# Ledger of designs, part 26: miniprotein binders against b1l550

Target 1, 279 residues: b1l550
Amino acid sequence: MRLPEELLERARDIHSEAPSHRIKLDRVGSFGLKVPVEFKGFLLLAEADVWVSLPEGRRGVDLSRQVEAIYELSNPPKDPFSLCREAAISLLEKLNYADSSGVSIRFDAPLQDGESLKYYGVEISSIASDEIINKIRVEILGMTACPCTAELIRAYKSSEIAATHTQRSLGILEVSTKAEHPDPDKLASIIERAMSSPLRTYTKRPDEGGLVIRSLSNARLAEDVVREMIHLFLEEFGHLPEDTHILAAVRSMESVHMHDIYAERSFSLDEIRKEISSH
Short names: E, the ipSAE of ESMFold2; O, the ipSAE of OpenDDE; V2, 0.75 times the mean of E and O plus 0.25 times the DockQ between their complexes.

## First folded at step 16 (miniprotein)

Design m3 (at its last look DockQ between E and O 0.86; V2 from the best seeds 0.75)
Fold by OpenDDE base, look of step 16:
Structure m3 (fold): chain B 279 residues (1-279), chain A 111 residues (1-111)
Amino acid sequence: as target 1 above (279 residues)
Amino acid sequence: SPELIELIRRAARLLRIALLILKYLGDPEALERAKKYLEEAEEIIERLAEEGDPELLELVDKLIKLLELLARALEELKKLGNPDAIEEAKRLLREARELIRELREELRQLE
């Protein structure tokens, strides 16, 4: 049933009324929208969040305009980076009372793995105010081998290749910058290279054996992985603005424990450069 | 007057949107949208100037300067393919951003 449109003329605009409590809100929006995006030649269905700030003198946000903003820009499908930026600006255009806006788009990004595909998780965001801040979060699974157990086994049984426990580990890089979004494939590559070995979607038995042997020969603590991620990030993305913020993290799903091991470092580029230069 | 302050806020919002469009989009359609926002802001600024409120003179002067910066940036961006024009536009937009930031901070202090 659709209500008569004439009722809109008679009804108060609840959203434009003064609130009972004059308090500004940072984010009000629609979360969990599904929008098509084009990424590296793939058409993907992504999850999107759109929001704006709400001034203290306004009761509510025109949510329909937010939804309209992103969907107008999503047809035809475009790259998620442009979509985020354009939608963030469009939100401010459509919602003139908003001081800031934001868009976040999440999907599984395809990554070629021989004749098959693997993937990494990506969240691309843009936040608009007097300027646009771009944020990207990449999560990809790799494999780690424990060097501590390997050393114990080596000490116990003289072997060139010491057995050790291996596990899946989730590597995370989050970057916030006033520059353009960093390339998510490069970020994913940094994470994979920081692990003992990458994961493979398709392995024949000999290939699987080789992958395990490689991981054993490159055993790394969770702490080693994070430090390696930071090092590789600085080599690849050291050209970003000095006020760029980075989170590097790993969650190791330890195979010998019921719990995970977690390590992280949050830093700005200027901070980490000063730290390294002081040694 | 509260009414004049609201006009200043409205003009500042329009100019900010124009700034964002000019800085981050820059396609022909976007440039036309930015132009419209500048025109709307200009009309408000003209009205503010006519009222001549001595307490708001500094804010109005900032709006005028901001409008001029953005208008110049728009003209430079229309010169498609000229690297010098693009760099000049970027310079103007950086200056405009700083001015908008100052203006908005001053307006928040009046809230």
Scores: ipSAE 0.699, ipTM 0.876, lowest interface PAE 0.8, mean pLDDT 92
Fold by ESMFold2, look of step 16:
Structure m3 (fold): chain B 279 residues (1-279), chain A 111 residues (1-111)
Amino acid sequence: as target 1 above (279 residues)
Amino acid sequence: SPELIELIRRAARLLRIALLILKYLGDPEALERAKKYLEEAEEIIERLAEEGDPELLELVDKLIKLLELLARALEELKKLGNPDAIEEAKRLLREARELIRELREELRQLE
């Protein structure tokens, strides 16, 4: 049912009123939108959040305008990085009371795995004010093998067993920068190379054996996975602006425990370079 | 005057949107959108300059400078990917962004 347009003359415009409490809000938005994107030849259904700041003198946000900003740009589907950037600017154009805007887009990125596919998680955002700050978070699973247990089993003099516990570990890289978003495939590659072994969608038994042997040959503590991620990140992306902020982390689902182990380091490029060069 | 301060805020916002379009979007339709915002801001700036309020002259002068920087950046970007023009536009846009930051700070202090 469509109501008569004449009612607009009699109804209060609640959104444009002043609020009883004049308090500005940092993020008011529409979260959990479904938008199509085109990523490396794949058509994907991504999840998006859009928001703007709300000044103290305005009671509500024109939420339909927010949704218009991203959906107008999403048909036909296009690259999610362009969509993110363009929508952040469009939000400021459409909502003239907003001092800042933001867009987040989340999707599972396909990754070639032999003749099959696997995936990793991507979340990008662009936050616009007098410039755009770009953020990207990449998450990918790998395999870790515990070096402490491996050494104890090796030292057990009556044992001929080459063994340790192995587990899935979730590697995380998050980058906030004034530059363009780093390539998510490169971030995922850094995380996988830091692990004891990558995960595969499937293997035949001889290949499965090789995967396990590789993981044992590259046994790593969760702490050292994080350190290796940072080292590899600096090799690939050390050229980014000095105030670029990075979080590198691993959540290891330790197979012999009821709980996970977590290791994390956050830093700016300026800070980490000074730390390394002090030796 | 509160009314003149709000005109300054509106002009600064239009110029900030033009800055974002010029810096982050590069297609011809985006450049035409930016031009529209510059023209709207110019109308407001002309009204402010006609008022000649001595308390606001520094702010209006900054708006004029900002408009000039962005108009020059637009003309450089229209040169179809000329490398020297692109680098000049980047320089102009960096200067414009710093001026926008100064204006936003000064306008916040007048609240």
Scores: ipSAE 0.731, ipTM 0.907, lowest interface PAE 1.2, mean pLDDT 90
ESMFold2 (binder alone), look of step 16: mean pLDDT 85; pTM 0.874

Design m4 (at its last look DockQ between E and O 0.78; V2 from the best seeds 0.00; counts 0 for: oily stretch 4-22 1.61)
Fold by OpenDDE base, look of step 16:
Structure m4 (fold): chain B 279 residues (1-279), chain A 111 residues (1-111)
Amino acid sequence: as target 1 above (279 residues)
Amino acid sequence: SPELIELIRRAVRLLRVALLILKYLGDPEALERAKKYLEEAEEIIERLAEEGDPELLELVDKLIKLLELLARALEELKKLGNPDAIEEAKRLLREAYELIRELREELRQLE
């Protein structure tokens, strides 16, 4: 049932009214929208959040305009990086009372794995104010092998390949920068290379055995993984602005414990360079 | 007056949106949108100048300067394919950004 449009002439614009409490809000928007994006030749259905700031003198946000902004730009589907930036600007255009806007797009990114596909999680964001800050978060699963148990077993039984427990580990890189979004495939590659081995979607038995042996031969603590991620990140992305902020983290789903091991480091490029140069 | 401050805030928002469009989009359609926002800001600035509030003179002068910077940047960006024009536009937009930051900080202090 559609209400008569004539009612709009009689109805107060509740959103434009003064609020009972004059308090600015940082983010007001629509979360969990579904938008099509084009990514590496794939057409994907992504989840999107859109928001703006709300000044203290305005009761509410015109949410319909927010939804309109992102969907107008989503047809035809485009890359999520451009979509985020363009939509963030469009939000400020359409909502002229907003001081800031933001867009976040989340999806599983396809990654070629031989004849099959694996994936990583990605969240691409842009926040607009006087400038645009671009944020990207990549999460990908890998495998770690414990070096401590391996050393104990090696000490107990002289073997070339020491048995150890292996587990699935989630690596995380989050980058916030005034530059363009870093390439998520490169970020995913850094995470995988920092682990004992990558995961495979499809393995034949000989390949699976080889993967495990490789992991055992490259045993790493969660702490080792994070440090390696940072090292590899600096090699690949050291050209980003010095005020670029990075979170590197790993969550290891330990196979011998009921709990996970977690390690992280948050830093700016300037900070980490100073730290490394001091040694 | 609170009304004049709100006009200043509105002008700053328009100019900021124009800045973002010029800096990050730069396609012909985007440039036309930016032009429209600059024109709207100009109208507000003219009204502010006519009111002649002594307490706001400095802010109005900054708005005029900001408008001029963005207008010049727009004209440079219309010169499609000229590397020198693009670099000049980038310079102007950087200056505009710093001026917007100053204006916003000053406006926050008036609150």
Scores: ipSAE 0.707, ipTM 0.885, lowest interface PAE 0.7, mean pLDDT 92
Fold by ESMFold2, look of step 16:
Structure m4 (fold): chain B 279 residues (1-279), chain A 111 residues (1-111)
Amino acid sequence: as target 1 above (279 residues)
Amino acid sequence: SPELIELIRRAVRLLRVALLILKYLGDPEALERAKKYLEEAEEIIERLAEEGDPELLELVDKLIKLLELLARALEELKKLGNPDAIEEAKRLLREAYELIRELREELRQLE
C-alpha cells in the first residue's frame, strides 16, 4: 500500500528533530546489503555495509538516501574499490548532516589454480571524513607442516622417515592506509608464500607427492609464518605511508589437536622499521 | 551571531565535500559536482562578507582562501592527463586539507 504523497508536507519529519538525549552516534547504517561487483573480469555477488555518523542534534538518519548512495553506483557493476570509495563520498553528499561515512564490501575472490579455480576472502572499506582511510583484509588457506615433530622423527634412531603432521592454516593480512587499497591478489600471494605449501583444488598423485615434499622441506611454526608474512609484506609494500597499519595473523587448524593455534602481530610501518633497525 | 556561525559551518562542509571529490575522484562528472559545491559555498561566503561581522572576519577570510585553493585545484584537474597539473592540484589540495582542519577546530571552539 502506498500512502498519499501529499501527507509528506503535513507529517512531522521525525528524523530531522532533535533527540531528547543529545548524544552523537559514531555509526548508523544499513548492513548486509547485496551488491554486484566486477573483480578482475569476474562478476561477483558481494555484501556491503554502509554507515554515517549522526550528530547530537539530529534524531535519526535518512536510511533510504543511505541505501541509494551505494545502489545508484552499483548498476552497471563496477570494481569494488571504486564502488567503495565513490559510495563513501556519495554518503556525505546525500546526508548533509553526517560528519563521516563508511562503506565495507566483502566478497570471495577467485584465483586461478591450474585448470580450476580456488578462492580467498576479501573485505575492503573506505572511511571518509576530512580524508579517506582505506582498509583491506585478505584471508586465504594454506598448508603448514610442523617442524618440531619433523625434527623428532628425523632424529628417531635407525629411521629415515620423513614425516610430520600437516594441516590447513588460515593466513590473514589486514592493511589500513591513506593510500589506495593494496592489490588483494598480492596480499594472498604473500600469505601463501609464507606457508609450507599452497592448497590445491585437486591434484593427481605425482603432483600431490611434490606438494607434500615441498611442505616437509618448508616446515614452519605458525609464529614463523606470521614473521615471514611480515617480511614479504615489507618487501612488496614497504613504500606505503609510514602510518599505514598492518595486522598479520595465522590460525592453524592443527591436525593432531582438538583446538587451533593462533599467532598475530599488528604494527605500523614506522614502528616495525624501528624495531628491525634496532638490531 | 548563531546564524552566521551556522552559515560558516555549511560553507566548510560544502568545501570539505568538494575537497574529497577533487582528491579521491577524478572523472568529469565528479568534477562537475565539485564545481556545483564550490558555487554553493561561494554564495554563502558572499552572504557572510555582506554581513561583515568583525568577530568572524578571520574565519571568512579563511573560507575565501579555501574556496580559491579548491577552485584552482579544480581548474588544474580539468587539464586531463597533464602530470604537472596533477602535481599542482595535489599541492593545492594538501593546503586546502590543512585549512579545513584548522577551520573545523575553530568552529568546534565556538560551540
Scores: ipSAE 0.707, ipTM 0.900, lowest interface PAE 1.3, mean pLDDT 90
ESMFold2 (binder alone), look of step 16: mean pLDDT 87; pTM 0.897

Design m5 (at its last look DockQ between E and O 0.80; V2 from the best seeds 0.72)
Fold by OpenDDE base, look of step 16:
Formats: structure tokens, C-alpha cells, sequence
Structure m5 (fold): chain B 279 residues (1-279), chain A 81 residues (1-81)
């Protein structure tokens, strides 16, 4: 059932009214939209959030225009980086009362793993105001082996390769920059290389044995993983603007505890370079 | 300045901002045409603001004019490419 359009002439435009409290809002939008994107030859269904700022003198946002902005640009499907940037600008065009806009697109990115596929989580964002800030968050699972338990077992029973507990660990890199989005595959690779070993979708028994031996031979604390992620990030992406902001984090789902271990560092490229140079 | 004049300034600034973003990040022929439209709309508002001659807004109006001129030059440069 569609209501008669003539009713719109009688109805108040609630969104354009003055609010009871004149307060600016930073973000008002539609969250959990589904949009198609093309990523590395894959057509993926991604989740999208779109938002704009709302001035103090306006009660509500024209949400339909936000939805139109992203869907007009998503047909035909395009890369998520261009989609985020173009949609952020389109939001400001369509919602002429907004001072800022933002788009976030989330999906599982395919990653080749021998003859199979694994994946990492990615969130690609663009925030537009006087300029565009590009943000990317990559999350990928790896494996860590505990060096502390390994040392205790080595002390208890001499072994060339000490047994230790292993667990899944989620590595996180979040980058915010005025430059183009960093390559998410490179970010995922940095995280995997910072772990004791990567995960595999499938393994033959010799390969599985090798993976475990690698982990035991490269035992790392959660703290070690974060520090290694930062080190590898600086080697690969040290050319980004100095005001680029990074969050490096790991969540270790400890196999001997009911709780997780978490470690993080937030920093700008300028800040971390000064810190390292002071040593 | 009057609330009306303040709103006109805000509107002009938003139009110039959108035009700037288009010119900086898009640059295709369709985008350039949209940017031109926004600059023209901003110009009309700025002219109205200038005609009002509010002493309290002169500095802001001058700033908007400078931004408009800069973006207009950039638009013309991009159209020649």
C-alpha cells in the first residue's frame, strides 16, 4: 500500500524543522546496508554504513538521499576504495546542509592460500570535510606460541624444540591517512608475518607438522606481535604522510585461559619515528 | 550579522567545499560540470552578501571571494586538459 502523494502537501516536513534542542550531531546515517563491490576480480556483497553531520538547526537527515548516493555509484559494481571516496563526496552534494560525510564498507577479502582460499576482514572508509581522510582496518587470524611456557618446559625437560601452548590470535592494523588507502593485502601480510605462524585453510599432515614447528620455533608474546607489526609496517609504509595515524593491535585467544590477552599501540608516523630515533 | 546572513555564509562555504572536493578527487567531465554549477551558486550568494555590506562580515566575504577565485582558476585549468 502506498499513501497518496497529496498527503505530503498536508504533512509537515519533520526533518527540516528546528529541533527542540539546538545541538549539532557528528554522524547521522544508515548502517548495515548491503552493496556489491568488485575486489581483485571477485564480486562481493559488502556491508556499508553511510552518514553525514547534522547542523544544530535541522531536526533530521534525509536518509533516503544517503541510500540513493551509494546505490547510484554501486551499479555497476566498482572497487570499494573508489566507491567510498565518490560516495562520501556525493553525500555532501545531495545533503547540502552537511559539513562532513563518511562511508564505511566491510567485507571478507579473499586471500590465496595455495590451492585454496583464506580470508581477512577489511573495513574501508572515507570521511569527507575540507579534505578526504581515508581509513582502512584489516583483521586477520594467525597463530601464536607462548615463549614463557616453552621456556618452563625446556627447563623441566631438555628439548631442542620445546612444547608450548598455541592459540589463535587476531591481528589488527588500522590506518587513517590523507593519502590513498594502503593495500589491504600488504597489511594482512604484515600481520601474518608478525605472528608465530599463519593459519591455513587446509593442510596435509607434513605441512601441518611444519606449521606447528614454525610456531614453536618462533614463539611470541602478544606484545612481541604488536611490536613486530609496527616494525614491518614502518618498513613497508614509512613513505606515508607523517600525520598518518596507525592502530596496531592483537587479541590472543589464549588456549590455557578462559579470557583473551589484548595488546595495542596507537601512534602517528611522526610520533613513532621520534620514539625509535631516541634509542 | 543577521541569522540570515550567517546562513548564507555557511551555504556558500559548503558549496565551495564540495566544489573543492570534486576538483581535487574526481576531475572527470561530469564532475567538472557539477563543480561549475556549485561555484556559480556560491558566486550568486557571495554577490548578495557583498551587496549587504555588513561590516562584521567583510572579512568572511573576502575569504569566500578568494576561495571562489582560486577554485574557478582550478576548474579552468582542469577543463583545458
Amino acid sequence: as target 1 above (279 residues)
Amino acid sequence: GSPELKELIRRAARLLRVARLILKYLGDPEALERAKKYLEEAEEIIERLAEEGDPELLELVDKLIKELEELARKLEELKKQ
Scores: ipSAE 0.736, ipTM 0.908, lowest interface PAE 0.7, mean pLDDT 92
Fold by ESMFold2, look of step 16:
Structure m5 (fold): chain B 279 residues (1-279), chain A 81 residues (1-81)
Amino acid sequence: as target 1 above (279 residues)
Amino acid sequence: GSPELKELIRRAARLLRVARLILKYLGDPEALERAKKYLEEAEEIIERLAEEGDPELLELVDKLIKELEELARKLEELKKQ
């Protein structure tokens, strides 16, 4: 049922009124939208959030305009980075009372794994005000091998047994920058290379043996995985603006414990360079 | 100054800010046409502000004029590419 258009002339425009309590809001938006994106040859169904700031003198946001901003740009599907940036600007064009806007887009990114596929988690955002700040978060599982247990086993009766417990660990890189979003595949690669070994969708037994041997040869504490992620990030992305902010973290699902281990470091590029150069 | 004139300054500044975002971060012909229209609308407002000549607002209006000129040059550069 469509109501008569004439009612718009009689009804109050609630959104444009002043609120009873004049308090500005930082984020008012539509969350959990489904949008198609094209990513490296794949057509994916992503989840998106869109929002704007709301000044103290305006009671509500025109929510239909918010949804229009991203859906108009998502047909035909395009790469998620362009969609994110364009939608953030479109929100400011459509909602002239907003001082800032934001768009987040989340999807599982396909990654080639031999003749198969695996995936990693990606969330990108663009926040527009006087400029655009781009943020990307990448999460991917890898394998870690505990060096502490490996050393205890080696020391047992002066044994040369190369053994330890292994587990899945979730690596996280989050980057906030005024530059373009870093390539998520490169961020995922940095995380995997910092682990004791990458995970595979499947393996034949000879390949599985090699994977395990590789992990034992690269036994690493969760703390050292984080340090290695930072080292590799600086090598690949040290050219980004000095005020670029990074979070590097690992959550290790330790196979011999009922609980997880967590390690993280946040830093700006200028901060970490000074820290490293002091040693 | 008049609250009406201060509102015009706010509107012009916002149009210039949106145009700046478009010119810096978008580059397709359709986006450039939208930026052109925003600059034209801002120019109309700035001309009204300059005609009123409010002494209290002279610095703000001068900033708007300088930004408009800068963005107009940028738009022409991008259209030639």
Scores: ipSAE 0.651, ipTM 0.885, lowest interface PAE 1.3, mean pLDDT 90
ESMFold2 (binder alone), look of step 16: mean pLDDT 87; pTM 0.867

Design m6 (at its last look DockQ between E and O 0.81; V2 from the best seeds 0.73)
Fold by ESMFold2, look of step 16:
Structure m6 (fold): chain B 279 residues (1-279), chain A 81 residues (1-81)
Amino acid sequence: as target 1 above (279 residues)
Amino acid sequence: GSPELKELIRRAARLLRVARLILKYLGDPEALERAKKYLEEAEEIIERLAEEGDPELLEQVDKLAKLLEELARKLEELKKQ
């Protein structure tokens, strides 16, 4: 049922009124929108958040215009980075009272894994005001093997056995920059190469043995995984602007504990290069 | 009045900011046409502000005019490509 258009002449425009308390808001938006995106030849269903700032003199946001901004640009589906950037600008075009806008897009990125696929998590955002700040977060699981237990077992009765506890660990890279978003596949590759071994969607026994042997021969503390991620990131992305901010982290589901271990380092490119140069 | 002229300043500044974002981050012909429209709207406002000649707003109007000229040149550069 569509209501009569004549009601618009009788009803108050609640959103354009002044609020009882003149307090500006930083983010007013529509969260959890489903949008199609095209990523590396795959058509994916992504989840998006859109928002704008709201000045103290305006009671509400025209929420339908927010949703319109991103959905107009998502048909036909396009790459998520272009969609994110274009929608952030479109929000400012459609909502002329806003000082800033933001768009976040989340999806699972497919990655080739032998004859199958595996996935990793991607969240991108673009925040527009006087310029655009681009953010990307990549999350991918890998395997870690504890070197401390490995050494203890090796030393036990002068054993030649290379054994230790292994577990899934979630590697995280988050980048905030004025440049274009880094390629998520490259970020995922950095995380996987920093782990003791990558994970597979499935394995047959010989492949499973190889994974375990690789992990044992490349045992790493969660702390060392974070350090290796930073090293590899600087090698690949050291060209980004000096004020680029990075978070590198690992959350390890330690197989011998009831709880997880977490290691993290955040830094700017300027900061980390000064730190490395001092040693 | 001063409040009305200050609102025109805000509108023109915002149009120029949106046009600047389009010109810097978008490059397709449709986006450039939208930026052109925003620059034309801002130009009309800036011309009205200059005609009014409010001495308290003169510096702000001059800044807007300079930014408009910069963005208009950028638009012409992008259209040649």
Scores: ipSAE 0.662, ipTM 0.889, lowest interface PAE 1.3, mean pLDDT 90
Fold by OpenDDE base, look of step 16:
Structure m6 (fold): chain B 279 residues (1-279), chain A 81 residues (1-81)
Amino acid sequence: as target 1 above (279 residues)
Amino acid sequence: GSPELKELIRRAARLLRVARLILKYLGDPEALERAKKYLEEAEEIIERLAEEGDPELLEQVDKLAKLLEELARKLEELKKQ
């Protein structure tokens, strides 16, 4: 049943009315939209959030226009980086009362692992106001081996290769910059290289044994992983603007505890350069 | 200034902002035409604001006018490419 369009002439535009309380809102939007994107030759179904600011004098946002903005740009499917930027601008065009807009797109990114496929989580965002700030968050699983337990077992058994507990650890890099989005594959590679070893989708038994031995030979604390991530990030992405903000984090799903170990550092490129130069 | 004039200033500022974003980040022919439209609409508002001659808003109107001129030049430069 569709209501007669003529009723729109009689109905108050609720969204354009003055609110009972004249307060600006930072973000009003539609969350959990599904949009197609093209990424590395794959057509993926991504989750998208779209939002705008709402001025104090307007009761509500025209949410239909937000949805329209992103779907118009999603056909044909395009890369998520361009989609985020273009949609953020389109939101400001279509919602002419907004001072800022934002788009976030989330999906599992394919990553080649020999003859198989693994993945990492990615969230690509653009926030538009006077300028566009691009944000990217990459999450990938690796393996860590505990150096503390290894040292204790080495001391106890006097073995060259000490057994230790190993666990999956989630590494996180989040970058916010006025430059273009950093390459998510490079970010994922940094995280994997910072771990004791990468994970594999499949292994033959000799390869599995080798992977474990490699992990034991490269035992790292969660703190070590975060520091290594930062180090490798600076080597690869030190050319980004100085006001670029980074979050490096790891969540270790410890196999000997019921809880996880978490470590993080948040910093700007300017801040971390000053810190390192002071040593 | 009157609430109406303040709203016109905000509207002009948003138009110029979106035009600036288009010119900086998109630059395709369709986007340039959209930017042109927004600049034209902003120009009309700025002219109206200038005609009203509200002394409290003069500085803001002048800033908007300068930004409009800058963006108009940038648009013309991009159209020649």
Scores: ipSAE 0.752, ipTM 0.914, lowest interface PAE 0.6, mean pLDDT 92
ESMFold2 (binder alone), look of step 16: mean pLDDT 87; pTM 0.869

## First folded at step 17 (miniprotein)

Design n1 (at its last look DockQ between E and O 0.87; V2 from the best seeds 0.75)
Fold by ESMFold2, look of step 17:
Structure n1 (fold): chain B 279 residues (1-279), chain A 111 residues (1-111)
Amino acid sequence: as target 1 above (279 residues)
Amino acid sequence: SPELIELIRRAARLLRIALLILKYLGDPEALERAKKYLEEAEEIIERLAEEGDPELLELVDKLAKLLELLARALEELKKLGNPDAIEEAKRLLREARELIRELREELRQLE
């Protein structure tokens, strides 16, 4: 049943009233929306959150306007980075009381893997006020080989190639910047190159042996992976604004332990450059 | 005075939205949308100038300067594909953003 439109003329506009307690809110929005996006020729069903700030003098937000802002821009489906940026601006246009807006979009990104595909996690955000702050988080699994166990087995066996435990490790890069979102494929590549080897959807048996042997030759601690991620990130993205903030992290699902190993470093580009230049 | 302050807040907001559109969106439809915000802000600024409130004169002058910067940036961006125009637009938008930050802080302190 649909109520008569004429009631809008007689009903109080609850949202535009002042609240009983005049307290501003930082994020009021609609979370968990399903939004179609077009990414590298794929039509994906992404998950999106949209929000605005709410001033102390306004009781409520027009939630339908928020949802309209992103869906109007997502039909037909478009590139998720453009959608994120455009929707953040549209929220400010549609909700004239909001001082800031935000949009986040999450999806699995495809990567070519030989004759197959694999995927990695992406979450992007755009926060608009007097400028846009862009954030991107990339998560991808890789393989690590433990150098400590490899050395113990080498010493015991006196062989040139040591056995060790290998495991999946989740690499994480998160970047917050005033510049455009970094290319997620480049962030994923940095993470994979920092690992002992990438993971594959499948390999033929002759190639699988080679992959494992190469990973043992490139054994790395979780700490080494984080440091290498930072080094590679600076090489590729050192040109970003100096106040760009980065988090680099690894969660390693150590195959011989009941628990995971975690290593993390966050920094701004200005901060890390001062640290490196001091040796 | 409170009515005039609210007009200043509205004009500043329209100009901030125009700034975001000009800086982060570049298609002709977006430029036309920004132009409409600038035109609406211009009408408010002209009204404020006619009122001539001496206590608000500095704020109105900042709004007029902001409008000028954004209008010039719009004209440069309409020269699509011109790298000199793009660089000039970036310079104008950078200056405009600093001015809008200043205006927003001053307006917040007035409440």
Scores: ipSAE 0.711, ipTM 0.901, lowest interface PAE 1.3, mean pLDDT 90
Fold by OpenDDE base, look of step 17:
Structure n1 (fold): chain B 279 residues (1-279), chain A 111 residues (1-111)
Amino acid sequence: as target 1 above (279 residues)
Amino acid sequence: SPELIELIRRAARLLRIALLILKYLGDPEALERAKKYLEEAEEIIERLAEEGDPELLELVDKLAKLLELLARALEELKKLGNPDAIEEAKRLLREARELIRELREELRQLE
């Protein structure tokens, strides 16, 4: 049932009314929208969040305009980076009372693995105010082998390649910058290279054996993985602005424990450069 | 006057939107949108100048300067394919951003 549009002329505009309490809100929006995006030749259905700030003198946000903004820009589907930036600006245009806006888009990004596909999780965001801050979060699974257990077993049985426990580990890189979004494939590659070995969607028996041997030969603590991620990140993305903020983290789903091991470092490029130069 | 302050705020918002468009969007349609916002801001600034409130003169001058910077940036960005024009536009937009930040901080202090 659709109510007559004429009722809009008689009804109070609730959103434009003064609130009972004059308090600014930081974020008001629609979360969990589904929007199509084009990413590396794939058409993907992504989850999107859109929001704006609400001034103290306005009761509510015109949420329909937010939804309209992102869907207008999503047809035809475009890359999620442009979509985030354009939508963030469009939100400010359509909602002229807002001081800030934001868009977040989440999806599983395809990654070629031989003749098969693997994936990583990605969240792409843009926040607009006097400038746009771009944020990207990449999460990809890899494998770690424990060097401590390996050393114990080596000491016990004298083997060149000591057996050790291996586990699935989630690597995380989050970057916030005033520059363009970093390439998520490069971020995923950094995470994979920082681990003992990557995961494979498809393995033949010899390939699987080789993957495990590689992991054993490159045994790393969760702490080692995070440090390696940071090192590799600096090599690849050291050209970003100094105020760029990074979170590097690993969650290791340890196979000998019921709990996970977690390690992280948050830093700005300026901060970490000073730290490294001091050594 | 509260009314004049609101006009200043409105002009500042329009100019900010124009700045964002010019800085981050480069397509012809976006440039036309930016132009419209600049024109609307110009009308407000002219009205503010006519009122001649001595307490707001500095803010109005800043708005006028900001408008000029953005208008010049727009003209440079219309010169598609000229690297010098692009660099000049970037310079102007950086200056505009700093001025917007200053202006917004001053406006917050008036609240």
Scores: ipSAE 0.715, ipTM 0.885, lowest interface PAE 0.7, mean pLDDT 92
ESMFold2 (binder alone), look of step 17: mean pLDDT 84; pTM 0.866

